VHH binders against p49116. Designs and how they scored, part 167

Target 1, 238 residues: p49116
Amino acid sequence: EGPLLSDTHVTFKLTMPSPMPEYLNVHYICESASRLLFLSMHWARSIPAFQALGQDCNTSLVRACWNELFTLGLAQCAQVMSLSTILAAIVNHLQNSIQEDKLSGDRIKQVMEHIWKLQEFCNSMAKLDIDGYEYAYLKAIVLFSPDHPGLTSTSQIEKFQEKAQMELQDYVQKTYSEDTYRLARILVRLPALRLMSSNITEELFFTGLIGNVSIDSIIPYILKMETAEYNGQITGAS
Key: E = the ipSAE of ESMFold2; O = the ipSAE of OpenDDE; V2 = 0.75 times the mean of E and O plus 0.25 times the DockQ between their complexes.

## First folded at step 12 (VHH)

Design j44 (framework vhh_brivekimig_d4; at its last fold request DockQ between E and O 0.49; V2 from the best seeds 0.58)
Fold by OpenDDE, fold request of step 14:
Structure j44 (fold): chain B 238 residues (1-238), chain A 120 residues (1-120)
Amino acid sequence: as target 1 above (238 residues)
Amino acid sequence: EVQLVESGGGVVQPGGSLRLSCAASGFTFDNYAMSWVRQAPGKGPEWVSTISWSGGTTLYADSVKGRFTISRDNSKNTLYLQMNSLRPEDTALYYCTRHGYSIPFKGDYSSQGTLVTVSS
C-alpha cells in the first residue's frame, strides 16, 4: 500500500469558459461552477483509495462533501476564476433581478452572509499561501471524512483520512520546516467549510438548474462520465 | 440562429409508448449536452433527462428512470426521448434544451415543445 496521493493528484487546473464576457451572466457563472464541480469530482475519482470504496460509497461520500470540495476548489482557483468578480456578479443578480422577489429579507441576509463566508475563507487561504500539495491533501481530508451520516465503510474512510493527514503533515514538515505551526494554521481553516450551507452554495452558483435538478442528483452522472468524455467537454461547449 | 424543434408528441393510453425527437440547428450540436424538460399544466418545469455531448453518459429524473431513454444522433443533429410505460402524470409539454458541461441549466433558447397527453 502506497501513499494516498501522488504527484498526479496535485495538478488541479481549471479551464474557464472562453471568452469571458464583460458582463458575467448567470450562464457564465453556472458554467464556470460546473467546470469546477466536474474537476473536483473527477479529481476525487482519480484517487485509487476513492475508487476502492466502490460506486455506492463514492456517491454517498461525494454527496456529503461536495460543497466543501467545491469551496476548496474555489479557493484554489480563485485567481483563474476571478472569483471576486463572480461573487460580485452573483450579488448583483441576487439584488437586482431574480432572488429579491422570491427571498425574504432574512433569507437574503443568510445568502449574503454565506457569500461573505466564502470570500473570507478564500481570502484566508490566499493569505496562507496554500500550495498545490497542501490543497490536494486538504481536499483528501475533506473527501475522506467518516463523520457524515449514512456512510458505509467508515473505518476504511477514516484510514484514508488519516493517511491524508499524515501525508500532509509530512509534506509540511519537509517543505516548511521553518514554520512550525503551519500545519495547525492550515487545519484550523477546515471547520469553516462545515459552516457553509450546500444549499446556499447551490443556489448561488447553480441558480439556473432546471426544475428539481440538484447537485445531489447530478453527482452520479458526473462520477460516471469517462475521462475522455470529460476532456471532450472542456474543449466543446462555449 | 439557434433552433430546437420538438416532435413526436400525441395522445396515448396509459402504458403506451412515444418517441420524441428534437431537431437542432444553428449551432454545433455535439458541443452541447442536451436535456429534455417537461411542463405539466399548472406546474413548473420539470427536468426529465440529460445526455452528454457524446451520448456516452445519461441522467434521468427519478420519476422517469427505467421508463424513458434519452439518446442522440450527432450526425443528424437530433435528440430523442423514448418514452415507455407512460402514465397520466407524464402528460406535459416536452421541450429539449441545450446546455454546457452536461449540467441541466436553464437554456438560452425556448422552443414550442411537443405535447404529450396520456389518458385513457
Scores: ipSAE 0.696, ipTM 0.850, lowest interface PAE 0.8, mean pLDDT 92
Fold by ESMFold2-Fast, scan of step 12:
Structure j44 (fold): chain B 238 residues (1-238), chain A 120 residues (1-120)
Amino acid sequence: as target 1 above (238 residues)
Amino acid sequence: EVQLVESGGGVVQPGGSLRLSCAASGFTFDNYAMSWVRQAPGKGPEWVSTISWSGGTTLYADSVKGRFTISRDNSKNTLYLQMNSLRPEDTALYYCTRHGYSIPFKGDYSSQGTLVTVSS
């Protein structure tokens, strides 16, 4: 068997809505997040091992881990997105909502804690200077997580996760040979992804989709499309 | 000039059927996924159904699954919604929307809507 990921899986190019408004609004934030989510689904779908699991397993797997993939994407694309500016705007809006008694204080506290966890995660990844290959393998590790409730084919998923871990180790040891403990520093960051609520992520980043549609509905649609149909959807007319 | 023009709305009795049409012009219709969205009086918009650019993939809201069928005729640049077993709760303004080419469920153009009333 060949490697789990190829060089094509390292490419992760987010195209932002243009131009960035002077004052951030819900529409710009939602569109930026939606582009990242779609890019993340496209990335996952391009992995042969992922396709080999079959459509039912693929859908269940991505439904379980989309928030972790999305958060890794936020960290990887933080500079392109000006994520710190987006998060500051959200924080400002929440603080104003407290003063106006529009939302419960307990709910606002939960959302603020989520934002702080997200900022800390992205800052830690930036400080470690995680490269494109490392991000690709970290995304593969969280994608092929066999420990989510309700998953089928867990032994095969575990095999792919272990392969991702081995290929990450080989890459880091070869590329960062002078930093003996780099892999350990990277891997200990991953548990933080499980502490972030997918419901809060959805509330923060995906307000303004067509009607009252959930990420849970979008995931099956994207994954069920035939390859040619999917490619037509993402490229449109030239 | 992008235009989405709906027809087929009206008043029907509970258990009845109705077919909505959305005629598209001013763009290459078969390059875009399309959705039906409804908005009941005093409520926010509710996504109803989506169809891919080729018609090969469809998705439905749980509230309409098994009762509604989305379809399209790319040769006629027309989107359809066949509504069966209609309920009073289906009463709403129905409109069609075009997806942005890069992102599912992110609309860039929507029609103005047609009223569907389910009552005696």
Scores: ipSAE 0.496, ipTM 0.737, lowest interface PAE 2.3, mean pLDDT 87
Fold by ESMFold2, look of step 13:
Structure j44 (fold): chain B 238 residues (1-238), chain A 120 residues (1-120)
Amino acid sequence: as target 1 above (238 residues)
Amino acid sequence: EVQLVESGGGVVQPGGSLRLSCAASGFTFDNYAMSWVRQAPGKGPEWVSTISWSGGTTLYADSVKGRFTISRDNSKNTLYLQMNSLRPEDTALYYCTRHGYSIPFKGDYSSQGTLVTVSS
């Protein structure tokens, strides 16, 4: 079977809601995050190896790793999204919630620690100047993780992950031939993704979903929806 | 102004069927995804089913999958929920909700609700 990813899988173009509001608000943040989530899930769906695993396996795989893919997407699109500004607005909102005595001190500490870890991760990726090819392979390594409970076809998933690792290695060696340790520096960033809480990510970016539904429960809808159908929804056409 | 008015609730025996409808007005109905949500006495809201703006994509909660069918008629601005093989645990206030513009699964308008009671 040919390469795991092609040049078409490297393109990752996030478009922000227009126009940008004068003051950031929950609606703009949630719309921006939703666009990134759909882009990330549809990126995964576009991979032939992912398609070959079948619908049930695809859903299970994405449910297990959506937060890690989303976090990689945040880092990749941090400039386009003005992520630092979004996080600052969230911190200011949290300070107001303390003043109004709406959250416990322990919960605030958990949320603030998560924001700090997220910012540190994004900063570390920016310092390494991770390019689009490297992001694509990192996302594939995260996507094809065989160690999640409840997965079927784990042997095939592991083979795809090994292929993604091999292709990343080949790319880095060709493109950054003078930088002996680049691959190692990139790969040691991945464990930080496991520190990210999907519960807190939902609280920060996906507040108040209908009927208390979770992101992992709606993943089959996102995966089934054709890109053209989604585009019609966000442009207001019908 | 946006309005969502539901109907079709009532009392039914276990194993029975009901069809709920939700009439929409004050907005371009076929630009929005729609959901049904239910709330049993003393419980929080529970998402039941979602249908995309075009009707091309549907999703169901595991608790109702295979028994409930969501549909829409964009020419009549109406959302439907066909409920078959009803069980006592389906007893709840059912309401429809519109998804936010370009924000899936984030509700911006909800109906008042119609009561469904499944009992002998």
Scores: ipSAE 0.635, ipTM 0.849, lowest interface PAE 1.6, mean pLDDT 88
ESMFold2 (binder alone), look of step 13: mean pLDDT 81; pTM 0.816
OpenDDE, look of step 13: ipSAE 0.033; ipTM 0.409
ESMFold2, fold request of step 14: ipSAE 0.523, 0.412, 0.393; ipTM 0.808, 0.762, 0.742
ESMFold2 (binder alone), fold request of step 14: mean pLDDT 80, 80, 80; pTM 0.807, 0.808, 0.812
OpenDDE, fold request of step 14: ipSAE 0.290, 0.135; ipTM 0.662, 0.554

Design j45 (framework vhh_brivekimig_d4)
Fold by ESMFold2-Fast, scan of step 12:
Structure j45 (fold): chain B 238 residues (1-238), chain A 120 residues (1-120)
Amino acid sequence: as target 1 above (238 residues)
Amino acid sequence: EVQLVESGGGVVQPGGSLRLSCAASGFTFDNYAMSWVRQAPGKGPEWVSAISWSGGTTLYADSVKGRFTISRDNSKNTLYLQMNSLRPEDTALYYCTRHGYSIPFKGDYSSQGTLVTVSS
């Protein structure tokens, strides 16, 4: 009966590891990405509609869409992360890998295409000057996506997605009343998120994870944390 | 200086039990999540279990779920791994590592490890 998101869900503040090293390394990139992933999942689990779906549905839903949430977070936090600098460092590493025959040319091409898609997405969001409310509702739209394989409660998820779409429309029409086509320009950007491989995102940003642990395995762990413990962790600077 | 000191490894028969300990020093232990990682001869590292900074949340690899229990005593700066119903496949060098943000990533530091051998 109330709005899907509260004003507190508009706040999305990423705290970066400090200080930034003179030369970017996989540990700094992985820690930065991990903080963004944690913040994104904390954001999702705080939504009452999300909580109402139940633990098993919550886990399946986030497993299906974490890459889309993460990519939206990269775009939203691109300046605080110095994302362009991180991507440049990754590109330099890939160029060195091709010269040393550590990776096949086909794999490097695939990874470079992913980086180009990511840069294009972030640039399009920056050009549109997407605000905090718009980002919150775009994240809600991708979070409450009923069309991922293996999901339960798909009718309820679709209802929450439609509510997110409606509330975004109301916000944009009120705030950007002179720009009749703004909502359409924003929404047409979302399909690009589905074209980005979660496996390549893991290779670019999460190389520092232990052994064969995957983001898929981490998701239930983060979502099961008690609220007080979760809040303590997110404010910690370890 | 950050130090992690492992103990508790040994030789045990299939079905037996062992308790590993990791004594931490040189940092605020209760600010960090901790993990157990193992490496069998000729294999890469396999993440085994993680515990949040307060001990309120735990996570286990499918291979050890229901048999291993991770715990910590923040007052003693010590991490534990209780291993029950041990199998030959559990034979490995076991080491502990610290990591922040309750995510089981490589971490900043790891111990030298303790050898666990399960054989008949």
Scores: ipSAE 0.236, ipTM 0.595, lowest interface PAE 4.4, mean pLDDT 84

Design j46 (framework vhh_brivekimig_d4)
Fold by ESMFold2-Fast, scan of step 12:
Structure j46 (fold): chain B 238 residues (1-238), chain A 120 residues (1-120)
Amino acid sequence: as target 1 above (238 residues)
Amino acid sequence: EVQLVESGGGVVQPGGSLRLSCAASGFTFDNYAMSWVRQAPGKGPEWVSSISWSGGTTYYADSVKGRFTISRDNSKNTLYLQMNSLRPEDTALYYCTRHGYSIPFKGDYSSQGTLVTVSS
């Protein structure tokens, strides 16, 4: 049995749309978020253990955890994305909506609370100085979650999650041997991901979506895309 | 200059067939997945179908599965939608998109579309 993840799974490089507009708009934010979502799903589908679970299980797992994977990706790529600038632009639009009475106060409050939770999560991860190997294994722990309702093959999923946890522990103990409590500090951050609404994430980052199309509806499509097709969508290069 | 030009729309009776075409220019067509999106009168846009860069993978909205077939000819830079067993609810403006965002999302370049009307 080899390791759950290889060195190739540690590499997570987001290529942003260029040029960046002087003023952020829905199209730029949605394009940036879509690239991160595609990168995250391509990362997941490249894992041999994930492939071994089969197409139906793969789809169910990603549908259950895409928001957690996406949020970890936002934290990991926060500097590349200028995430603080994107969030500030969204907050400014929400403040304008309050002033112009365009949205209900209850909805604005829910969205603002989500932004505060997201910012706190990203700041927490930055303060911990989470490295690429740690991010890869945290994403694997989230991906191989056996406790989502409606999943089949839960024993095999749990086995892969335990393997991810053991490999993360081994890495942290060897690499950060002087910090006895580092693993505990990292792991206690994960439950916060499940408190964040996927519906609000979709509203904030994917407002450029067509009509009634949801992230749930596109997940099976993205997971089945050819590698060349996926790379073409991410980079936009010929 | 990226350009997409739809054609093939028209008026058909329920149960009839139409074949839509989308001629692409200004970009390397075979490097991009393509989609068909429709907008019915008074309604928002609805994704219909997507096809991979090679044509090897296709996806369909549940409302059109088994009735519509998406295909492409990379040598001609052309996207197609074969529409069979048409229903009144298929009446819409149909347009093709090259995605700036994720499939089946709205593309960064869309033409004015081609009108399909299904009526008795």
Scores: ipSAE 0.000, ipTM 0.274, lowest interface PAE 11.8, mean pLDDT 82

Design j47 (framework vhh_brivekimig_d4)
Fold by ESMFold2-Fast, scan of step 12:
Structure j47 (fold): chain B 238 residues (1-238), chain A 120 residues (1-120)
Amino acid sequence: as target 1 above (238 residues)
Amino acid sequence: EVQLVESGGGVVQPGGSLRLSCAASGFTFDNYAMSWVRQAPGKGPEWVSSISWSGGTTFYADSVKGRFTISRDNSKNTLYLQMNSLRPEDTALYYCTRHGYSIPFKGDYSSQGTLVTVSS
């Protein structure tokens, strides 16, 4: 049987809305985040092992881990997104909301803590100089998490996660042969993703999504889209 | 570049029906999923419904499920929202979009929205 991921699954190219506005606005931030989310969902759906689990399992896995996939995508695409500039604009917007008495002090502290955790995670990944192969396998490890409540086929999911871990180990050992502890340093970054609130991610990056609708409630719809629909959302092409 | 023009809004009594239309231009309509979004006075934007490029898959907010039907005619580049059993809480400005989760500010799209008022 073949490897879990192919070279096509290592490629992860975010196309930003163009041109970048002189002043960042909520629409540009939301469009950029949405493109990354759709790119991440399309990436997951393209994996043969993921397809083999079936529609119901696919939906459950992505609903459970979309925030982790999105955060890894933010770290991987931080430079192309100018993520530091986007986070600065969000902080400015948040400070204006404080001045308008729109948010409680406790909520503001929660949101600021989330931004600091996100910045620390992205800085840690940049410091480790994580490459495209490593990001692809980290996303696969996160995607094939057997420990989310309510999952069926947990044995098969665990098997795919173990396969992702083994293939990452093989890659790191061959590519970074003189750095015996690199794999351990990479893997210990993953638990931090579980500490980041999906609700706060929605508030920061998907401010246009209001009411009883959440990202995870829409995921079944997104996963049923045809390839042409994904391409339109990812590139913004007319 | 992208133009979306909504129509079909009006004043209707509770329990009444309206059909909204969205005429699309400036892009290949049948390559994109489409959504309806509404904004009520004093509330933020609320996603209402989405439809796949082919019309084969539809998704609805819990607040409208069973009452509203989204459809499209790709030959006419037109999106529809059939609204039945209308309630006062359905009163809002309705927008169509080719992306269901980001609300454009005034001027970001050519869409003016179409006002739906449910009152006696």
Scores: ipSAE 0.000, ipTM 0.215, lowest interface PAE 16.8, mean pLDDT 81

Design j48 (framework vhh_brivekimig_d4; at its last look DockQ between E and O 0.57; V2 from the best seeds 0.00; counts 0 for: pae E 11.7 > 2, SAP .736 > .668)
Fold by ESMFold2, look of step 13:
Structure j48 (fold): chain B 238 residues (1-238), chain A 120 residues (1-120)
Amino acid sequence: as target 1 above (238 residues)
Amino acid sequence: EVQLVESGGGVVQPGGSLRLSCAASGFTFDNYAMSWVRQAPGKGPEWVSSISWSGGTTIYADSVKGRFTISRDNSKNTLYLQMNSLRPEDTALYYCTRHGYSIPFKGDYSSQGTLVTVSS
């Protein structure tokens, strides 16, 4: 039985490409996002409860939640990534694209709403000063979501999610004993993740790597990578 | 005008090899990630492989890992797909595509594709 997560699952260190260009460009954004994606997939794959599910179940879970995991990673790493600077550069690009008649007003409204939702989410998490343990348990709650369509073994997935919730509750109670409502404030942030569009995330962060296929179509490959290959993708040392 | 021109397809026996090329023009090739996608008759598109703008990161579909190698030569504006140990299920039209960064556009250009047929 034991704890769902160990201390090795709390460590989540993103290393940015160097040097940061004076003007952010597609190569820098995509490399940074790719490192975060691979770090997030490595994190999920390392969890014993996740490993205990079948390969098909693993793929289905990650396909359903990769954008939520990625968004939690963005919030956790927002300072290291200079995420606000990246998003500002994207907003400026969108405005220029309208002036050059490259985009419709309806599409840019959809993309701007997504950027605003992402900024709001990251700001709310920063205001709460969510720590590494809390992020790890939030990611586990999101990963072991039994409500996604097409899942099998949902009873076991639900048990793992309940375990993640209980371990988060115990951690918050012990560590933040004087803040009666901290757990409630943290958990209330999770529904916003379901409103994040995977298609728009791909367009914002992955246009330099994958333009015509979705991230969820390559997830089985990412989950099967050898450990050495995986570490190379996280650090860009391939 | 952005152009992507595929070549190198043909008919080959099972276990054979082919090398596909994609000649790019009309844009700064080394600023873009590239992919190979294939479509068998009567099926939807299937992603095959992607390569970062520098060539430093490559990703493969499970069905082709270990058999196919994506590469690029940025000095010649050319994307490649080396296909070894070909199987009948690899029979498809193969397309190269440029990854778009013109947000919110996704996938910029592809052309006719090049046909790969694996049969006795």
Scores: ipSAE 0.000, ipTM 0.228, lowest interface PAE 11.7, mean pLDDT 81
Fold by ESMFold2-Fast, scan of step 12:
Structure j48 (fold): chain B 238 residues (1-238), chain A 120 residues (1-120)
Amino acid sequence: as target 1 above (238 residues)
Amino acid sequence: EVQLVESGGGVVQPGGSLRLSCAASGFTFDNYAMSWVRQAPGKGPEWVSSISWSGGTTIYADSVKGRFTISRDNSKNTLYLQMNSLRPEDTALYYCTRHGYSIPFKGDYSSQGTLVTVSS
């Protein structure tokens, strides 16, 4: 009983590494992406319904949807991140890789298509002026997706997804009462998230990871960290 | 002024044990997750283990699970790696590294490394 999300779940404040370097580099991009990923996983972990599913289910859900959560976070935090500048730097690096024949033309095409899809998604969300409540519920809808291969407890996950959908509908109808079709325009954007490769996201934003580390491998670790540790890290890197 | 100074490396026979230490200074140690990373001669860096700010959460590479134990003492600003049942393939230069948000980065090496050699 009670709402799936509270006002605390609407707050999503990304703190960028400081200072910003004169020229964007792998370390800055990876640290920025890492902060967003951590914030996204900590956000998911703070939801009582998510905690109620148990640790094994929590790990499986986040492993299945981290790329969707991360992409929604990129869209929500695009201004704070100066995402357009980061993507321009990535494109410049790819163009240099073409000149040095370090990557195949086919791989570069796949990566450029991914960047275009990401830009299109972020632009559509900006055009719709998606607010913090809407982002919180969209994240909840993708988090509580019962249809990922290999999941257990699918009926309970589906129940939480339906609750997220109902609460989003109630919010949108109350807040944007004159825009009858707003909810439909928002929800039709979500399928695009499933078309984005998590492997390409990892290649674009997490190139600084130590060779045998993948995002998938570290998810259980991040989810198990104590809540007090996150709250205590207010001074960050100094 | 940020410094990570490692010690405890050496030469051991297969099946032996070593304890590595990493002394941190110049930053608030308990605000950062920490990792051990190793690099064998002629190979790229390999992540070994990570530990959260409090020491309450740890994770290990599959190659070292059940043999290595990561720990920290925040009162002493020191990170540890207890290495048991050492194998020749564990021979490498071992680094301690500082990272935020529990994601270890290849570029975030703060220590110079200590050599661990397991015979043959």
Scores: ipSAE 0.514, ipTM 0.757, lowest interface PAE 2.1, mean pLDDT 85
Fold by OpenDDE, look of step 13:
Formats: sequence, structure tokens, C-alpha cells
Structure j48 (fold): chain B 238 residues (1-238), chain A 120 residues (1-120)
Amino acid sequence: as target 1 above (238 residues)
Amino acid sequence: EVQLVESGGGVVQPGGSLRLSCAASGFTFDNYAMSWVRQAPGKGPEWVSSISWSGGTTIYADSVKGRFTISRDNSKNTLYLQMNSLRPEDTALYYCTRHGYSIPFKGDYSSQGTLVTVSS
């Protein structure tokens, strides 16, 4: 059968909220993050192989890997988002919380380490100069991960993951033939995604929008959004 | 002082419609995301819908998607919930909540609620 991904899956354009505030605040950050999350999930939804797994399996997959997809999205959209500025703003906000004695020392450490890991991961991806095709395949590899508990159709998921890996290999070989170790350098970045806490990511980027509601709870909504509704979300013209 | 005052609740027949309002005061309304939460008799609180500060992003629980619409008018400091095709299972105390800026999340400001009863 045909390739797992097409050129249409390479496009990953995030539209930031407008107008941009003079100082990045929590609601701007959360709005930006939400748009990225929606974009990531709708990207997944646009993959025929993803659709072929069925709604229940799709939902389970996204629930399992949304943090990794989101993180890859952060890395890919780091320039458009001014991610370094966003992270600095989050840290500043965290400092205010610290001054108000709202956090334990251990919790502060956990959150700060998570922010550091996010920044380092994105920096590492930037240093590798990952292109749009490579990001698309990396996201596909992460999406079609069969090793999450509770998944159905794991054999099919594994096949899709292998296909993503093979297509990535072919692409890298063709595009970067002079760099014989590029594929390996790219793939060894993926384990870092598994070290990141989805709970902390949710706390930092989404609590301003969804409060105490979990990302898991809204994933079905996002995946079921109509195209027109989605477009309204990303343009703010709802 | 932060205040949230809800209105628009009442008794309606199945298939009917209601529009809830939440008037906000005591804070910069357009700096906060807002949500609707409901609590049915004998059940715990259930998240219904959320809207970003600008109104550009909305999300819904599966149970209300396609029937309920969350909106806001920042010029009026008011949050709305349009409820169509109401069902008996929508019977609940509905209240609006403000999402705070704090990291980590410690809670939202909530109103006292308005009662919605759907019965034939």
C-alpha cells in the first residue's frame, strides 16, 4: 500500500494568538499551547493509517502520547512561539508562586527540572536542524507506539511505526546522503520525550485554560472537532 | 473582591433551551479563562465547557458537545452558556468558575450556581 505520510503531513503551521501582549502572560501562553495541542491532534487525525485504527484506538493512542507529540510540536514551532520567552515567562510566574510560599521545595525542583528538560530538548532539536519531514516522521513514530498499556491493535500500530521509521530512513538517506549518522542522531533524541511528565506539562501549559480538567478528558473533543470549528479555534474567530 | 453571579436557570421541558449568564466583577475578566461546571443531584461536579480569555478557544465535554455553546463578552464581563436540546440528564446546578494564574493550579473561583431542571 501507499506511504504512511504524504507531503500534506509535512506542513505544520501554528498560528499564534493575536494581538501579542507586551508581556507574555499565563492566558496567552495557555492559548498558544492549546492551539499547538489542537494542531498536533488534528495532524494525527489527517493520517490515513491513524484513521484506519478506529475511534477508540485513536483516542487511546493520543491519550498515551499527547505529551510527546506536544513536546515535538514545541520544538518544531519554537521560533514561531518564541518558546524561550514563553518558558522564561513561566519561570518568572513560578518565582512569584515561590515567593508566596505556594510550593514545596521538592515540587519546585520537579517543575524547574521539567522546564529545563523541555528547553534542552528543544535546543537539541534546533542544533540538529530538524526539518519538516523529519519532524513529521518523528511524530508518526511517537504516535504509533505499540508499547503503551491498554492499547488494542498493537500489531497494526507496530507496523505503522515501522513504516514511519523506514520512510524516515529513506528520506534521510536521500536528503542527507553525506551525513551517514544523521538518522541515528535524530532517533536517539526520542527517549528524552519519555522522561518528561505529562502531568507537569499539563500543569504548566494548560491549567490556565482547562483548570483541573485533564487533557485526557478533552482529547475526545479535540479529535472530533469539525474542520470549520478547528479553523475557528486557531484563528480566534469562533 | 472577586465575584461571579449566575442567572438564567429554570425549569424546561426536554428538547427545550436555556441561556445561562455569569456576571464577573472584582478582577480583569479578559485575563482569565472561564468554565462551566455542573453538579447533578447525588453526583459529583462535572466539567461542561471552557473558554479562553479571548474566546478564541472553546472546549466541551462529550456529553454536551453539539448542544451547548460557551461564549463570552469581555466588554460586559459576562460568560454565557447556550443550552439547546436539553435532556433530563442535564438537570443540575450550573456554576461558572474562573481559572487562576497560579502554578501549580490550586483552584478556581466559583459562583453559587443556578439550577437547571429538565423535566416533562
Scores: ipSAE 0.431, ipTM 0.759, lowest interface PAE 1.5, mean pLDDT 91
ESMFold2 (binder alone), look of step 13: mean pLDDT 81; pTM 0.815

Design j49 (framework vhh_ozoralizumab_d1)
Fold by ESMFold2-Fast, scan of step 12:
Structure j49 (fold): chain B 238 residues (1-238), chain A 120 residues (1-120)
Amino acid sequence: as target 1 above (238 residues)
Amino acid sequence: EVQLVESGGGLVQPGGSLRLSCAASGFTFDNYAMYWVRQAPGKGLEWVSSISWSGGTTLYPDSVKGRFTISRDNAKNTLYLQMNSLRPEDTAVYYCTRHGYSIPFKGDYRGQGTLVTVSS
């Protein structure tokens, strides 16, 4: 029946923390990333198809794909976040950690490779000039992935993913009618998201993660929040 | 400066009860979700409970569900944890944290803790 996404699902506006510090620090980076995570979770929860899967299924789905959604959000909001400046600050911190023997060289290499992959992904999306409708449907395609282990309702999830793919195709063919191969160029970017480590994303953007607390452990809580609470976390409004 | 001050810990026998309190200052308390977390001797931090801004939504791991109750008094800027049917494995330092940034343990956003010891 009706479209998978409405025009309201295309709107994706990140509000940055204020005031901006004179020098980027771990606190500012983490708060910025947290706001993007909450915005991404609120976006997913607002989709009727997502709610139709039921709480247990939709929670498992987001726990499996949050890093892919977050990375797409980083690419979409790269200008608002000044993401290149944030990544440069992280690189500078890692270089100082080598000098002070605070981190192993092998770990620093893994993190640097992740930063390179992330930067290449964001650059490829920028070069393609991906618009808000395209981002919304790409997020829907990764959200409704039926192939994660342990999922229930996989046939319904697959149906929603196929619907997202069909609606993206219709949009691209209508809007970019002169560019016959645009959809193919966009879709071949998606496999790179599965190669990005959620553990390294946590280290880069969610510094201060300690003990048994992880992003996937707090996702069930975030999904249960009231709408007003999401708005407060996303916008910093009080 | 964000400050969180825990109290109410102590020694209790298995099966007993304790009520923890956390006094919050330096921020608009009723705009933030809050957590209780704990650290047992020689172990890492464990999430214990979460409560939404309004108090309308609470979340518990299976290890404490049905035994612990989180609550808040926004007029008093105070968070509570009612702990019933305590077990020796509940022995830990309990910390109050502000949920802001989706990650607890940001220094100023975690208190000094209160020790709970469950033994015979």
Scores: ipSAE 0.012, ipTM 0.394, lowest interface PAE 8.6, mean pLDDT 83

